# Ledger of designs, part 9: VH-VL binders against AP-4 complex accessory subunit RUSC1 (RUSC1)

Target 1, 145 residues: AP-4 complex accessory subunit RUSC1 (RUSC1), of Homo sapiens (Human) (q9bvn2r522to666)
Amino acid sequence: DVGHLVLTTLCPALHALVADGLKPFRKDLITGQRRSSPWSVVEASVKPGSSTRSLGTLYSQVSRLAPLSSSRSRFHAFILGLLNTKQLELWFSSLQEDAGLLSLLYLPTGFFSLARGGCPSLSTELLLLLQPLSVLTFHLDLLFE

## First folded at step 4 (VH-VL)

Design a08 (from i11 with light chain S32F Y35K Y98Q L99F; framework fv_ixekizumab)
Fold by ESMFold2-Fast, scan of step 4:
Structure a08 (fold): chain C 145 residues (1-145), chain A 117 residues (1-117), chain B 112 residues (1-112)
Amino acid sequence: as target 1 above (145 residues)
Amino acid sequence: QVQLVQSGAEVKKPGSSVKVSCKASGYSFTSYWIHWVRQAPGQGLEWMGVIYPGDSDTDYNQRFKGRVTITADESTSTAYMELSSLRSEDTAVYYCARHEGYDFDYWGQGTLVTVSS
Amino acid sequence: DIVMTQTPLSLSVTPGQPASISCRSSQSLLHFDGKTYLHWYLQKPGQSPQLLIYEVSNRFSGVPDRFSGSGSGTDFTLKISRVEAEDVGVYYCMQGIQFPWTFGQGTKLEIK
């Protein structure tokens, strides 16, 4: 089914994309104490008092899900939440517009850095590919098999 | 073939500084992190710091903060580690090592720095 | 800082016999990405350390198949199935999960 395809194909692909070119450790207090991960990017990408306030709400909800023990499962839950709330495109767009955040998180050769600077067509193509997903609805029970 | 070639041994007086070089070849110098690790005589390995040559982003072990400075010169594919205010306890072999993903995969041959009066 | 503890500190092994080295970390090395950032290095006499095993059990290129790594969480083991003369040196485990990177104190392997 579509739900299993999303978990076995889309979520791992997005995880790999977000992981591409991540600096292993950041200078800030959080990453100075642990290795960076795609979930760390999610944590850094949500901000209070902005047009992305709704992303912060989703982050808080996923962070409180007791059965999710790994950053990978939390990342997958966040992606499913973005799909259910029609916010996947918004999340990618907010990452792309924040040059300061990307420079803190990613090496210059990472996908998001290249999509913003050296290869701007990558950003446009990714957003176009994500648009059809905004009409889909998913149930979180897929995570608790 | 990946190679990291370090500068030769040095003898320094307490209170002085030393600058060790690490020349990289056989790969894209600006695409990999370079770490510095030292080993005092008869002792184990101690991580000092790291640099990403592509943007000169650095991080240091707190034990050396304020005394260690790591730099990179893209034109010569060479990384440098400078340690100031030398003490006899800084006598050690200093290594540079490349970081591929999460590994110290290739190491320089080491540079012996002796600090004595 | 994460403390890495190796046992034993020294080993004397007859050529062709197996050797086993243990490494314990003061906290879990399992990262939330599902990987465990525990690596093994060998420093032969007069030489630089060389990578043997990365992420618990993966042999680095050129490393003989007699070397194997295993473990999870905080307890790890490096095994040499048939010790050769060229295997003499000091073995170090290392954690790469958080700042600062830290090494075990080393295990010296020698042959009788």
Scores: ipSAE 0.013, ipTM 0.601, lowest interface PAE 7.6, mean pLDDT 81

Design a09 (from i11 with heavy chain V50I D59Y, light chain S32Y Y98D; framework fv_ixekizumab)
Fold by ESMFold2-Fast, scan of step 4:
Structure a09 (fold): chain C 145 residues (1-145), chain A 117 residues (1-117), chain B 112 residues (1-112)
Amino acid sequence: as target 1 above (145 residues)
Amino acid sequence: QVQLVQSGAEVKKPGSSVKVSCKASGYSFTSYWIHWVRQAPGQGLEWMGIIYPGDSDTYYNQRFKGRVTITADESTSTAYMELSSLRSEDTAVYYCARHEGYDFDYWGQGTLVTVSS
Amino acid sequence: DIVMTQTPLSLSVTPGQPASISCRSSQSLLHYDGYTYLHWYLQKPGQSPQLLIYEVSNRFSGVPDRFSGSGSGTDFTLKISRVEAEDVGVYYCMQGIDLPWTFGQGTKLEIK
């Protein structure tokens, strides 16, 4: 099952990538006193009313799914939704374009920081890897485990 | 060999400031967060703050709001913790410690700061 | 702030006997990423604290296998299967899930 492979291979790999170099806490999370997670990166990257309205719609949908009680399960659901809507590359690109957000969330040695500045080849090679996924058709259940 | 070497003991007057140093060696200084933790005589451990030397990003314990400042000098691989408006209750051993993954893995030897008239 | 409570505050053990220290947190230490941010430190007399156990049950480099950690959620235990003279000191549990990082009050382990 392709859905099973996506959930057990692609989703953990993307989770690890997004978690790489994450600061323990965001400055604006100090008032909430919560540790950063890949889901908090998603939340910060998809502001309501932004030019990425379609990403905001997916974020809203995942956030309203009551069975998803952990940020890990929400992150996986978001990735499944990105694949279903062919928006994975769009989300990655929009995150990479926000230098201010990346500096708040990531250490300079993290993948996203390096891909943006110190090692531009990382960004180019990742985008080339992600492009084939945008032409494939997926119909994955967001609650799939 | 990871080592954190702190500056020597200090005696300060109430109302003054103290600046403790922590010199790192044996690893990439700009790649790890550095914590500051204190321990009053016969008491437990109290976290003060943390710095990432690579970009000087800091988080502080609100208990010390406005009194503690943590800085880092990449050229000397040294982190600093400055505590102002000293009171007798600030008498403590001050430790620096490296952050790795989820914890404090290596600690400095500690610096005794005594606040007395 | 997350409050960490240790019991007992002190214990005295004859060499070769087991010791057990409990740590309770005011909130769950299980993070959304699936990890539990509870760690144990030992401070020997006149020395800096040293890491013993990270993420509930993982021994830090060089820590003898007589030390073990267990627990979940809010209740955690550090066990020493056979106490040796070099194990004397104060043991602290610590949470790293939420700002500020907080420690238990400490448990003093004595021999004799």
Scores: ipSAE 0.007, ipTM 0.594, lowest interface PAE 8.7, mean pLDDT 83

Design a10 (framework fv_ixekizumab)
Fold by ESMFold2-Fast, scan of step 4:
Structure a10 (fold): chain C 145 residues (1-145), chain A 118 residues (1-118), chain B 112 residues (1-112)
Amino acid sequence: as target 1 above (145 residues)
Amino acid sequence: QVQLVQSGAEVKKPGSSVKVSCKASGYSFTSYWIHWVRQAPGQGLEWMGVIYPGDSDTDYNQRFKGRVTITADESTSTAYMELSSLRSEDTAVYYCARHEGWDYFDYWGQGTLVTVSS
Amino acid sequence: DIVMTQTPLSLSVTPGQPASISCRSSQSLLHYDGKTYLHWYLQKPGQSPQLLIYEVSNRFSGVPDRFSGSGSGTDFTLKISRVEAEDVGVYYCMQGIYLPWTFGQGTKLEIK
């Protein structure tokens, strides 16, 4: 089952990729102790209140899911949502275009920093690997299994 | 004021699981990270994982991937670390520790000795 | 993973004399926020580890003035100006900049 493949292989792989070279703990305005995670990258990458794209809407929907209490579960839900709405490639490209955000969140040796600057072929290779998944539909109920 | 009190020593057989508790008091439980660190007899310290009780956000050392699960119960201000598929080399003192701010462990539990023997 | 290397592995000191412990990291512990995430812990016999020094040189609450930390980048030192009997134990350095958090192998301090 492709759904299980996505949860057991693709989502952990993308989580690891987004976590690669990620600078450690980030200060939360309220607690001061929230660590940097792939979900924090998602939070920072969506445009607040934007009407131009549905990425903000997807983020809002995932962040409101009460059963998802961990950043890892929310990240997986966001990836499933991107796949279901055919926006994974769009999100990746939008993240790559934000040089200021990447320099704030990532070390120069991280995958996303290298894909943008030092080794731009990495982004092309990733996008080519993800393209076959753009025609598939996934359901969020997979996250609760 | 700040205290982390852990459950008592346990003796387990290889292949079983153990669940160690860490009860916090003297501070806002949901505002601080709780880490788990172990120490085999006569050896150094090894970080296992962490939880943020405010949203149950977790991260684990890859060496324990698939075997360790950390949880928190806000109603009792208690964090738990469960380690499955126990081996003799998992014999160690397991510590919980509080993370203050972003970078260090300021208060530690007293430790829980877990002995894995046939 | 960042490898933390301590030297010496053990030392014996006459009471009142100074002691020095070194810690070297496999890569820089300086973060873009200007802080260096290197901390020192003491584990007394039969006890839990306790924080001594955080962010290279800051003494934790209740830690005596005889303890001091210094260093930058990848090379750090913990110094005890006058060793007391209560200082016996194993000293660990730790990096807090990258996950997984890693510790040095420990330095055992004994009184002669």
Scores: ipSAE 0.006, ipTM 0.510, lowest interface PAE 10.6, mean pLDDT 79

Design a11 (framework fv_ixekizumab)
Fold by ESMFold2-Fast, scan of step 4:
Structure a11 (fold): chain C 145 residues (1-145), chain A 119 residues (1-119), chain B 112 residues (1-112)
Amino acid sequence: as target 1 above (145 residues)
Amino acid sequence: QVQLVQSGAEVKKPGSSVKVSCKASGYSFTSYWIHWVRQAPGQGLEWMGVIYPGDSDTDYNQRFKGRVTITADESTSTAYMELSSLRSEDTAVYYCARHEGYDYDFDYWGQGTLVTVSS
Amino acid sequence: DIVMTQTPLSLSVTPGQPASISCRSSQSLLHYDGYTYLHWYLQKPGQSPQLLIYEVSNRFSGVPDRFSGSGSGTDFTLKISRVEAEDVGVYYCMQGISLPWTFGQGTKLEIK
């Protein structure tokens, strides 16, 4: 079914996209150089405020799911939750608009850095791909692998 | 099929340098980090450094800083590790290893290159 | 640098018997993203190391279910429920939370 195809193709593709050019370690004043992951990008992308309240709620829900023992599985669950709540495009756009966050997390050659600067068509092409998904109704189990 | 194929064994004199190669195939070379890890005979594993071939960003273990240089050639999908000012304690098998990025490290390894430093 | 300490340094087991290896880190390996970046590697005689378990308890592709990992914070355990001849080698724990990456000193598993 369509859900299966989305889970087997979309989630790995989005993980790869978010991981593309992500700095493996970032300097932290307290803890030294700490590892970055696609899940840590999700964490950094959710901001306090009414416009991002639903994204923060989903982040909190996923972060508390004990069966999700890897950063990849939590990222996967977050994407499934975005599909269920029709917020995938909102999350992508919110992340793409945060130039300061992107410069801290990503190498200049990463997808998000290039999509913001040298190749803006990349973000447009992705959003066009994702738009059909926003009109579908999904009821995906966040623990589904 | 992901493969990392390293150059052959070398014997070097103290004070010289050695440059080991690691040729990648079966995946997008510029999309994965490549690490270098060494192992002295009968000893454990020691991380030396890493490169992201997509933009040549590097990080090195401070123990080797000033002696190790890691580079990558995108046209041949080959990473290199050069170690200078060789000492007898640098005798080791040198491995390259691919880094997926975030969930796990060192998912695929080269076969290793024995470097012997002998007078 | 984070120091990784393994115990025991060697063990001999009869095929079919269980084996247990401990790993202790000098600092917590829990990242602020909620994940613990401790991995286990096996180096079979004459071979390159291979990934067995990542992030404490997740088996890498192709790794038999007789291998399991557990632990939190600074104390971790790798268990083999029933050792087979192909499991012989040196086992290393590794922290991937902070540069430089560091390994335990290794535990040599031998068959009696």
Scores: ipSAE 0.012, ipTM 0.589, lowest interface PAE 8.0, mean pLDDT 82

Design a12 (from i11 with heavy chain E100Y Y102D D103Y, light chain S32Y Y35N; framework fv_ixekizumab)
Fold by ESMFold2-Fast, scan of step 4:
Structure a12 (fold): chain C 145 residues (1-145), chain A 117 residues (1-117), chain B 112 residues (1-112)
Amino acid sequence: as target 1 above (145 residues)
Amino acid sequence: QVQLVQSGAEVKKPGSSVKVSCKASGYSFTSYWIHWVRQAPGQGLEWMGVIYPGDSDTDYNQRFKGRVTITADESTSTAYMELSSLRSEDTAVYYCARHYGDYFDYWGQGTLVTVSS
Amino acid sequence: DIVMTQTPLSLSVTPGQPASISCRSSQSLLHYDGNTYLHWYLQKPGQSPQLLIYEVSNRFSGVPDRFSGSGSGTDFTLKISRVEAEDVGVYYCMQGIYLPWTFGQGTKLEIK
């Protein structure tokens, strides 16, 4: 089933993509530095000041899900939510547009850095691959089947 | 060995400014926040502000308003704290401290700034 | 700003006897990540402050095991099981969760 394929293939693949070239630690005023993860990229991408209100709403929903204690499970839930609300392409594009955020989070050799500078065709190819997913419907609670 | 070495004591007139230096050694200067904390004679500790030397990101205690400016020079591994419009109540020992983990593990030796009329 | 209140402001202890210092915050220091960002520092006469205890109860490297910290939420305690002459100084609690970071007013420990 499609839900199982998304959980076992798409979500891990997107996690690996977002993790690619991610700086291992980022500065944090409370702890000095925090370990970076794909979930921390999600958090940073929906900060106050974003004009995309719907992404912030989804982030809030996933953040409040008590059964999701790991950053990986929260990331997967966020991806499922993006798919269900047809916002995966929007989130990817908004992340790609934020040069300052990407330079803060990623090494120059990471996918997102290369997609912006060295290999812009990478982002176009990924967006084309994601387009068919916009006609599918998924629910956040598929994670708990 | 980690060390934070501060500039020497200074005597300043009211209304002037002072710039205290903090030279770091023994670690990656650009990878850790550096905080500034002051202590008036016989009084407690007061946090002034912080800088991340790797990108010069700063945050300040609003009690100092626009009077405090913290900077970092990566080429010399030195952080600076400049306090302007000095008043007699600014007489204090000024400390820099490294932010390791979630605490201050190493502190400079302190710089006494005396503001006299 | 978070107000940090220490009691007592000073105490005199006979060498070998225990000492206890209290610290109270005006609001909870528990972060949503599950950690409590309360730390204890000691300033010996003529010296810079030095870290003793971080995150309520964790002893910093090189700190003798006679020092211990406890507490939760807004109420915290630093205990010295057997006070020694080298422990003389001013003890400060600090919250490291909300800007501006704030310290207690300090507790002066003296030997009788």
Scores: ipSAE 0.026, ipTM 0.571, lowest interface PAE 5.7, mean pLDDT 83

Design a13 (from i11 with heavy chain Y102D D103Y, light chain S32W Y35N; framework fv_ixekizumab)
Fold by ESMFold2-Fast, scan of step 4:
Structure a13 (fold): chain C 145 residues (1-145), chain A 117 residues (1-117), chain B 112 residues (1-112)
Amino acid sequence: as target 1 above (145 residues)
Amino acid sequence: QVQLVQSGAEVKKPGSSVKVSCKASGYSFTSYWIHWVRQAPGQGLEWMGVIYPGDSDTDYNQRFKGRVTITADESTSTAYMELSSLRSEDTAVYYCARHEGDYFDYWGQGTLVTVSS
Amino acid sequence: DIVMTQTPLSLSVTPGQPASISCRSSQSLLHWDGNTYLHWYLQKPGQSPQLLIYEVSNRFSGVPDRFSGSGSGTDFTLKISRVEAEDVGVYYCMQGIYLPWTFGQGTKLEIK
C-alpha cells in the first residue's frame, strides 16, 4: 500500500537528500558539539515563531514519543506527519529560504546549499516533485496517531 | 575526574567477533560523542566510528564494510565496539575517546585485540 | 577521504634543541564556520595519545608553551622550541573537518 511505499522508498530517499552535504558536527549553545543528522535539521528548522505553529507542534509530538529510540525513526515519523498534514512542501520551502540556517547546517557542496546558491533550478524541480504529495489523500497509520 | 576505562586484552580466532567496552565516568555520558580509533602494532591511528550516547546516533568508517557496530548503554555509562568476521589484520590496540568541541580530549587506556589461529 | 602526510617520519634531537614537524592535507581544512580543523596529538611510549594543539595553534590545557602550532589551508607545522626528555614519542596530526577523521602516519621523536 501507499504506507508501505512511503516507508520503504520515500522516507529513505528524503533522509538521504537531507543528509547530503550535512556538516558532520555542529556547535550548539545547549548541547555543545554533536554529529548532525536529518533529525538535527528538523530540530533546527522549527524555531520559536516559525512560519507555522503546526510544524512546531508536529516536532513536539514526534520528539517525545517513547517508542522512537533513533533519530532516523523520528525523522521518518516527522515525514509521515508532514505527509498526513499536507505540509511537506511548506517545510522544504521554509528550510530553503533560511540562508542563515543552511550555512550553519550544510557544506557548500550539499544539495540545499547548491539549490539556493549555485544551482537554483534544483529547488524548483524538488518543489515541483513535492506538489503532487500535497494534494494526495492518505490514510496512513501514524506512530503518533 | 573524567575517565574512560576499557575492557582487558583479548585473543580471538579468525572469523570470530570481539566486543570491547569503554566505561565513562566523571561527566554526563549522554552529552559527549565517543569515538573508536585503532592502532595496529607499530602503525598509525585509524578512525573506526562514533556514537552519540544521548540518542545512539552512529557513523562508521566504510572500510570496515559493515563489520563494526558501536552501541552505548546509558544505564551503565558504557560504550561498546563490536567487530565481527575478524582477520589477522584486525590485530590492534583499540581506543575509545571522548569528543569535546572538535577534538579528542580524553582517551581510554586501550584494549589489545590479537587475532591468531 | 582526506589524506594527511607528515614529514619527517622520524627525527632525533639533542635535548634543548628545537624540533619541527610538518603536516600536509590533500585538501583545505578551513571550514565555512571560519575554523581550521587541524589538531596535533602526542603518543608517549606505552600510553594513549594525548591532545597537544587544537585548531592549528591553540595549546590544550596543561601543554607547555614550548609547543606551538602554525599553518593554514593544507600546510601545517608543529614546533617544539626546546626539546625535553618527556617529549619523546610519536606525534600525529589529524583533520576533524570531515568524517572519516584521518591522521597523518606519525613522526617519531627520539633523543640523541
Scores: ipSAE 0.014, ipTM 0.575, lowest interface PAE 7.5, mean pLDDT 81

Design a14 (from i11 with light chain H31Y S32Y Y35D; framework fv_ixekizumab)
Fold by ESMFold2-Fast, scan of step 4:
Formats: C-alpha cells, structure tokens, sequence
Structure a14 (fold): chain C 145 residues (1-145), chain A 117 residues (1-117), chain B 112 residues (1-112)
C-alpha cells in the first residue's frame, strides 16, 4: 500500500527535513510573532508573489479542511496534495530558489540553508531522490491517516 | 506580570511637539510589537503606528505622515511616540499596547495630551 | 481604509438579560493563513481598553465564558449571555489585517 508507505515514511521524513534548522519564532506584523513549524514554512512559501498559482490553490484547499486541526496534519495533507498533483519537486525547487525566505526562516546550519549556500550539491541530490515520485500517479485522500 | 506604564499628562501649545513614553516590564521587550492608539475626548480609537523593539522596524498610519515618530530604547525597555506640529485636534488620550498572538493583549494606562493656546 | 460599522451604538440592559452587538467590515477579514483577524475590546469608564475576544471567537485569558464571539467574512457578533454590572463600558470591534488597523465606532452598554 503506497499510501501507507507515504504516511509512515515519506511524510515524517519530509517533516523532519523541513523542520531542520528552523528558527523557533519569527516576527510578523499581523500575528505579532509566529512559532515556526513545517506548516508555517508552507504558508510562507505560497503567499501572494512567492509561489505559483497551483501551489497557492493547494494551500487554500488544505487550509479550508476543518478536520485538520494541527500544523503537522496540515503539513502532511499538503504533501499528499503535492503527490496527487505531481508538484512535490516544484515546491522544493521554489523554496530553494527563495534566498530571502530561507534566510528569514532558517538558521545557517539548517539543511535548506546549507543546500543553498555551503553545500549546493545537497539540493541536486534531494531533487534526484524526489524524481521517481513525479512519474507515479497518486490519488491520496488529504485526510488519510 | 506584564505592565506598560506611560508618562504623565502634558499641556502643549499649537505648533510644538510632545513625546510620550511607555515603559514595559514582565516580558521580553524586544520580542513583541508595541502599537500606539489615540482617543479624542468622547470619541473612538484611532491607530497611529507600531514598532518592533528588537530591530526598530516601524509602520505608521499615513494620516500622521511626517508628524509621528516611534522609537524604542532596549536598555530601559521603553517605547516612545513623538508627535510634532501639534494642532487642537491632537488633544487626546494616547495609549501604547503590546501585540502578541494576533491581538492588543495589554494596554498602558494612557497619557492625556492637551493642545491649547 | 477598512470601515468597521457597529450596531447598535448604545444599549441599555437589565441585569441578568442577554446583550448582542454587531460589527460589519467593509472588506473580508479572512487572511491567506485561514484565520480571521477580528477582535473585540471593552473600555470600562475611566480605564484603558482591554481585550475580550481575539480572532472572532477566542476568549482572552480571564474573560468569563458568558462572553462569546461569532461570525465570518464581513459580519460578526459579540454576545453576553447574562449581563452583569461590571460589563458596563464601550465595546469596540477591530480589524487587525489591513494597515491602518481600524476600530468600529463603539457600542456603549449601560445597566437599566
């Protein structure tokens, strides 16, 4: 069951990767201060002017799902949606290309900061590891658990 | 216990400037936005501007453009709001308020500024 | 600027009876993060405003459960299930999403 493998292996691995080196809190004028989480990285990456239309659509869809009450469950639903639309690689590439966003969200020792600066080969290796997922067809329920 | 303590009442002449202080205690001063809101006698609340003391990032209501300046002194945990070129319509109670978790959660006691000739 | 309109502007209530205050915004207060940045404040006579309810329906620390907020988009309501003497004051709604932040005109609550 590929869905089970995605939930038990891929989603926790991607959550850990995105959480690596996150600054614990960040300044925000509207909210005052936001506690950082992988879901907050998704939010920041898809705001107007920072993402493609399709990524923003998926973010909106996940944000409107009432049963998803935690940042972790929303992050997992977003990953499932990226797999369904074959956009996981696109999202990672967009995140890696936004140097300003990465410096705002991550410590210099985090995976994404290192992949952008000190170890550029890390971004190439990650995208190559994600490539096989883009050729598979997924129809995952965003509330799957 | 979170507290915001403001300076005392002032009487000013038209054309002068006033600088109101807001001393914070009971929390990490550099980690929270401080807003300034005023209230004319018998009237509602009007937002003036905001500062993030940790890096002195500011935003102002365009209505006060060129007249309001908000600053913060980390060493004394004090925020300041200076309003210049005072007019009679600037007579109001001026409040500072902390911003945390999407709201103005704690307010100072207010400072009455009276502008009269 | 976003215009916040409150109704009624004044309300007189017998102790123990319910009270209801409405707030309408000229533009939707739903933000891209899925949250709605509408807050309610109470200003008691001679005092600074105090936070009652944030993000439509969440009671601030120490606020009695007889206070409740509801609404979505542009229409919001603050309800007091059983008004007490200590509830006297002016209630303000505020939008915290668009600069400049704006408040409603205020609703004065008095005891009969």
Amino acid sequence: as target 1 above (145 residues)
Amino acid sequence: QVQLVQSGAEVKKPGSSVKVSCKASGYSFTSYWIHWVRQAPGQGLEWMGVIYPGDSDTDYNQRFKGRVTITADESTSTAYMELSSLRSEDTAVYYCARHEGYDFDYWGQGTLVTVSS
Amino acid sequence: DIVMTQTPLSLSVTPGQPASISCRSSQSLLYYDGDTYLHWYLQKPGQSPQLLIYEVSNRFSGVPDRFSGSGSGTDFTLKISRVEAEDVGVYYCMQGIYLPWTFGQGTKLEIK
Scores: ipSAE 0.040, ipTM 0.555, lowest interface PAE 5.5, mean pLDDT 84

Design a16 (from i11 with heavy chain D57Y D59Y, light chain S32W Y35N Y98T; framework fv_ixekizumab)
Fold by ESMFold2-Fast, scan of step 4:
Structure a16 (fold): chain C 145 residues (1-145), chain A 117 residues (1-117), chain B 112 residues (1-112)
Amino acid sequence: as target 1 above (145 residues)
Amino acid sequence: QVQLVQSGAEVKKPGSSVKVSCKASGYSFTSYWIHWVRQAPGQGLEWMGVIYPGDSYTYYNQRFKGRVTITADESTSTAYMELSSLRSEDTAVYYCARHEGYDFDYWGQGTLVTVSS
Amino acid sequence: DIVMTQTPLSLSVTPGQPASISCRSSQSLLHWDGNTYLHWYLQKPGQSPQLLIYEVSNRFSGVPDRFSGSGSGTDFTLKISRVEAEDVGVYYCMQGITLPWTFGQGTKLEIK
């Protein structure tokens, strides 16, 4: 089952990639220190309007799912949604284009920082690996199987 | 308050391995990175690697070429650094340190590891 | 790897006199976010290192105002305006911009 494979292989791999070099959150004197996670990157990367409207809609849908008790589960649901809407490449490209956001979230040695600056071929290699996935069909209800 | 308490000194034979612990208290263990830094007698500080306890992400200094493994146990708020294939030049005080941004804001008391025949 | 070089390697000062330590990096420590990731640590005899100054010029909590940091790019300075007996130890600069993180070789400060 493709859905099963995505949950057990692809989603953990993408989670690890997004976690690479991720900085801690800024301290919040009211609520205390919070751990940065790949889901935090999703939250920060999604903006209302413009060419990212559909990404904002997906984020809103996932963030309201009560059964998802962890940031890891929400990240996986978001990736499944990106695959279902064929927007994984769009999200990656939008994230890579936001230099200010990447420098805020990532250490210079993180994958996304290196892919944008010192090692541009990393970005090209990842996009080539992701392109075949754009022709596949996935449904969010596969998350519950 | 914030404390990092390390395991006691160890004497090891060449070729063996050592596993040093670092127990955190006074803060959310999974909210901060934990780094490992060593100091050979009379020498400076050398960065070994880091772990993010919440998801066990690790990054190691390539100088240790697969000999170092860093792990974390969230249930006990304890980080571990295991160094294998010990040589006499691995004799050092090993420190754990908490990462606040790019800062090592709090350090453990250090663990002396002596490698001798 | 970024190489951090400190000068002098040792210095001896009379109590109440100023002290100055230099740190140079082989590459700029200025990050894309506009911050410069250069930190200073003090290791007192028999103790763990402790944070003194982070991001060039910011004093860590509890650090006396006689300690100050300055610099930019690749050249940095730690100054102690009036050295006290409790300031003896080894001072290290560190870069936190590029993994692996690297330290200077250390500067030993002693009271004459």
Scores: ipSAE 0.006, ipTM 0.507, lowest interface PAE 10.1, mean pLDDT 79

Design a17 (framework fv_ixekizumab)
Fold by ESMFold2-Fast, scan of step 4:
Structure a17 (fold): chain C 145 residues (1-145), chain A 120 residues (1-120), chain B 112 residues (1-112)
Amino acid sequence: as target 1 above (145 residues)
Amino acid sequence: QVQLVQSGAEVKKPGSSVKVSCKASGYSFTSYWIHWVRQAPGQGLEWMGVIYPGDSDTDYNQRFKGRVTITADESTSTAYMELSSLRSEDTAVYYCARHEGYSEDYFDYWGQGTLVTVSS
Amino acid sequence: DIVMTQTPLSLSVTPGQPASISCRSSQSLLHYDGYTYLHWYLQKPGQSPQLLIYEVSNRFSGVPDRFSGSGSGTDFTLKISRVEAEDVGVYYCMQGISLPWTFGQGTKLEIK
């Protein structure tokens, strides 16, 4: 079962990737110091623009789902939504292109920092691994556990 | 084996500054955060600040109002904590402590401590 | 800042008897990721603090089974099922959810 494989393999792997080298706290202009999580990276990565407008819509949808009470479950739901809308590569690429955001959120030795700077082949290899997912059609329930 | 070895005890005059060192060994220095925590005689523990040696990113406890500066020297795997405008109430044992990051938000290893005495 | 309050501030126990220390936080230490960022440290006389329990109930490497942690939200307990001489020292709880990281005022454990 593809849904089961996505939930048990892809979602934990992407969570671990996003958590890799993540600074435990970041400066928040409104609330001051706030603890970071993979879900907070999703929050920070969503911004206005023609190529990322749909990401903002998905973020808003997931953040309003009452049954999801943890940041981890919201992160997984966001990934499921990206697969359903074929936007996983778009989200990854938009995050990688934002050097300012990456420097605020990640340590220099983290995957995303290395993929952008010291080891740019990492981002190319990850995107190549994700390409097969873009040709598949997913209809995953965002509350799927 | 992981070790954090701190510099020796110091006696300072009020108004001066002190710079305590913390030399790390047994692990990748640039992959872990180094925090500074102090303890006045007979008192509890107070967090002062942190540095990530890999990029020298720092965060400080606002109580020290720009008097504290934390730095790291990657070439010697040594972190430093400098406290300026010393007052008698700064008399304390100063500890460095290691922290991994997102997955482990606690201190797994501590230095032996450095006693700083401020007296006139 | 998050305020951490420990009770009692001191206790004396006969060797082999149990001991219990309470820690209360001024706000919940449960993060949205589902983890509770409360940790316990022991400072033996003349030594640096050492980690005992992390994230409420997980024993750090080398910590004996007689130590256990429990609790949720804002109320936490450290228990020693049978106190030994080497357990003498000051116990501190700490929150790791928000900077600045803050400690309880400490609980001094002494042998009768």
Scores: ipSAE 0.013, ipTM 0.620, lowest interface PAE 7.7, mean pLDDT 83

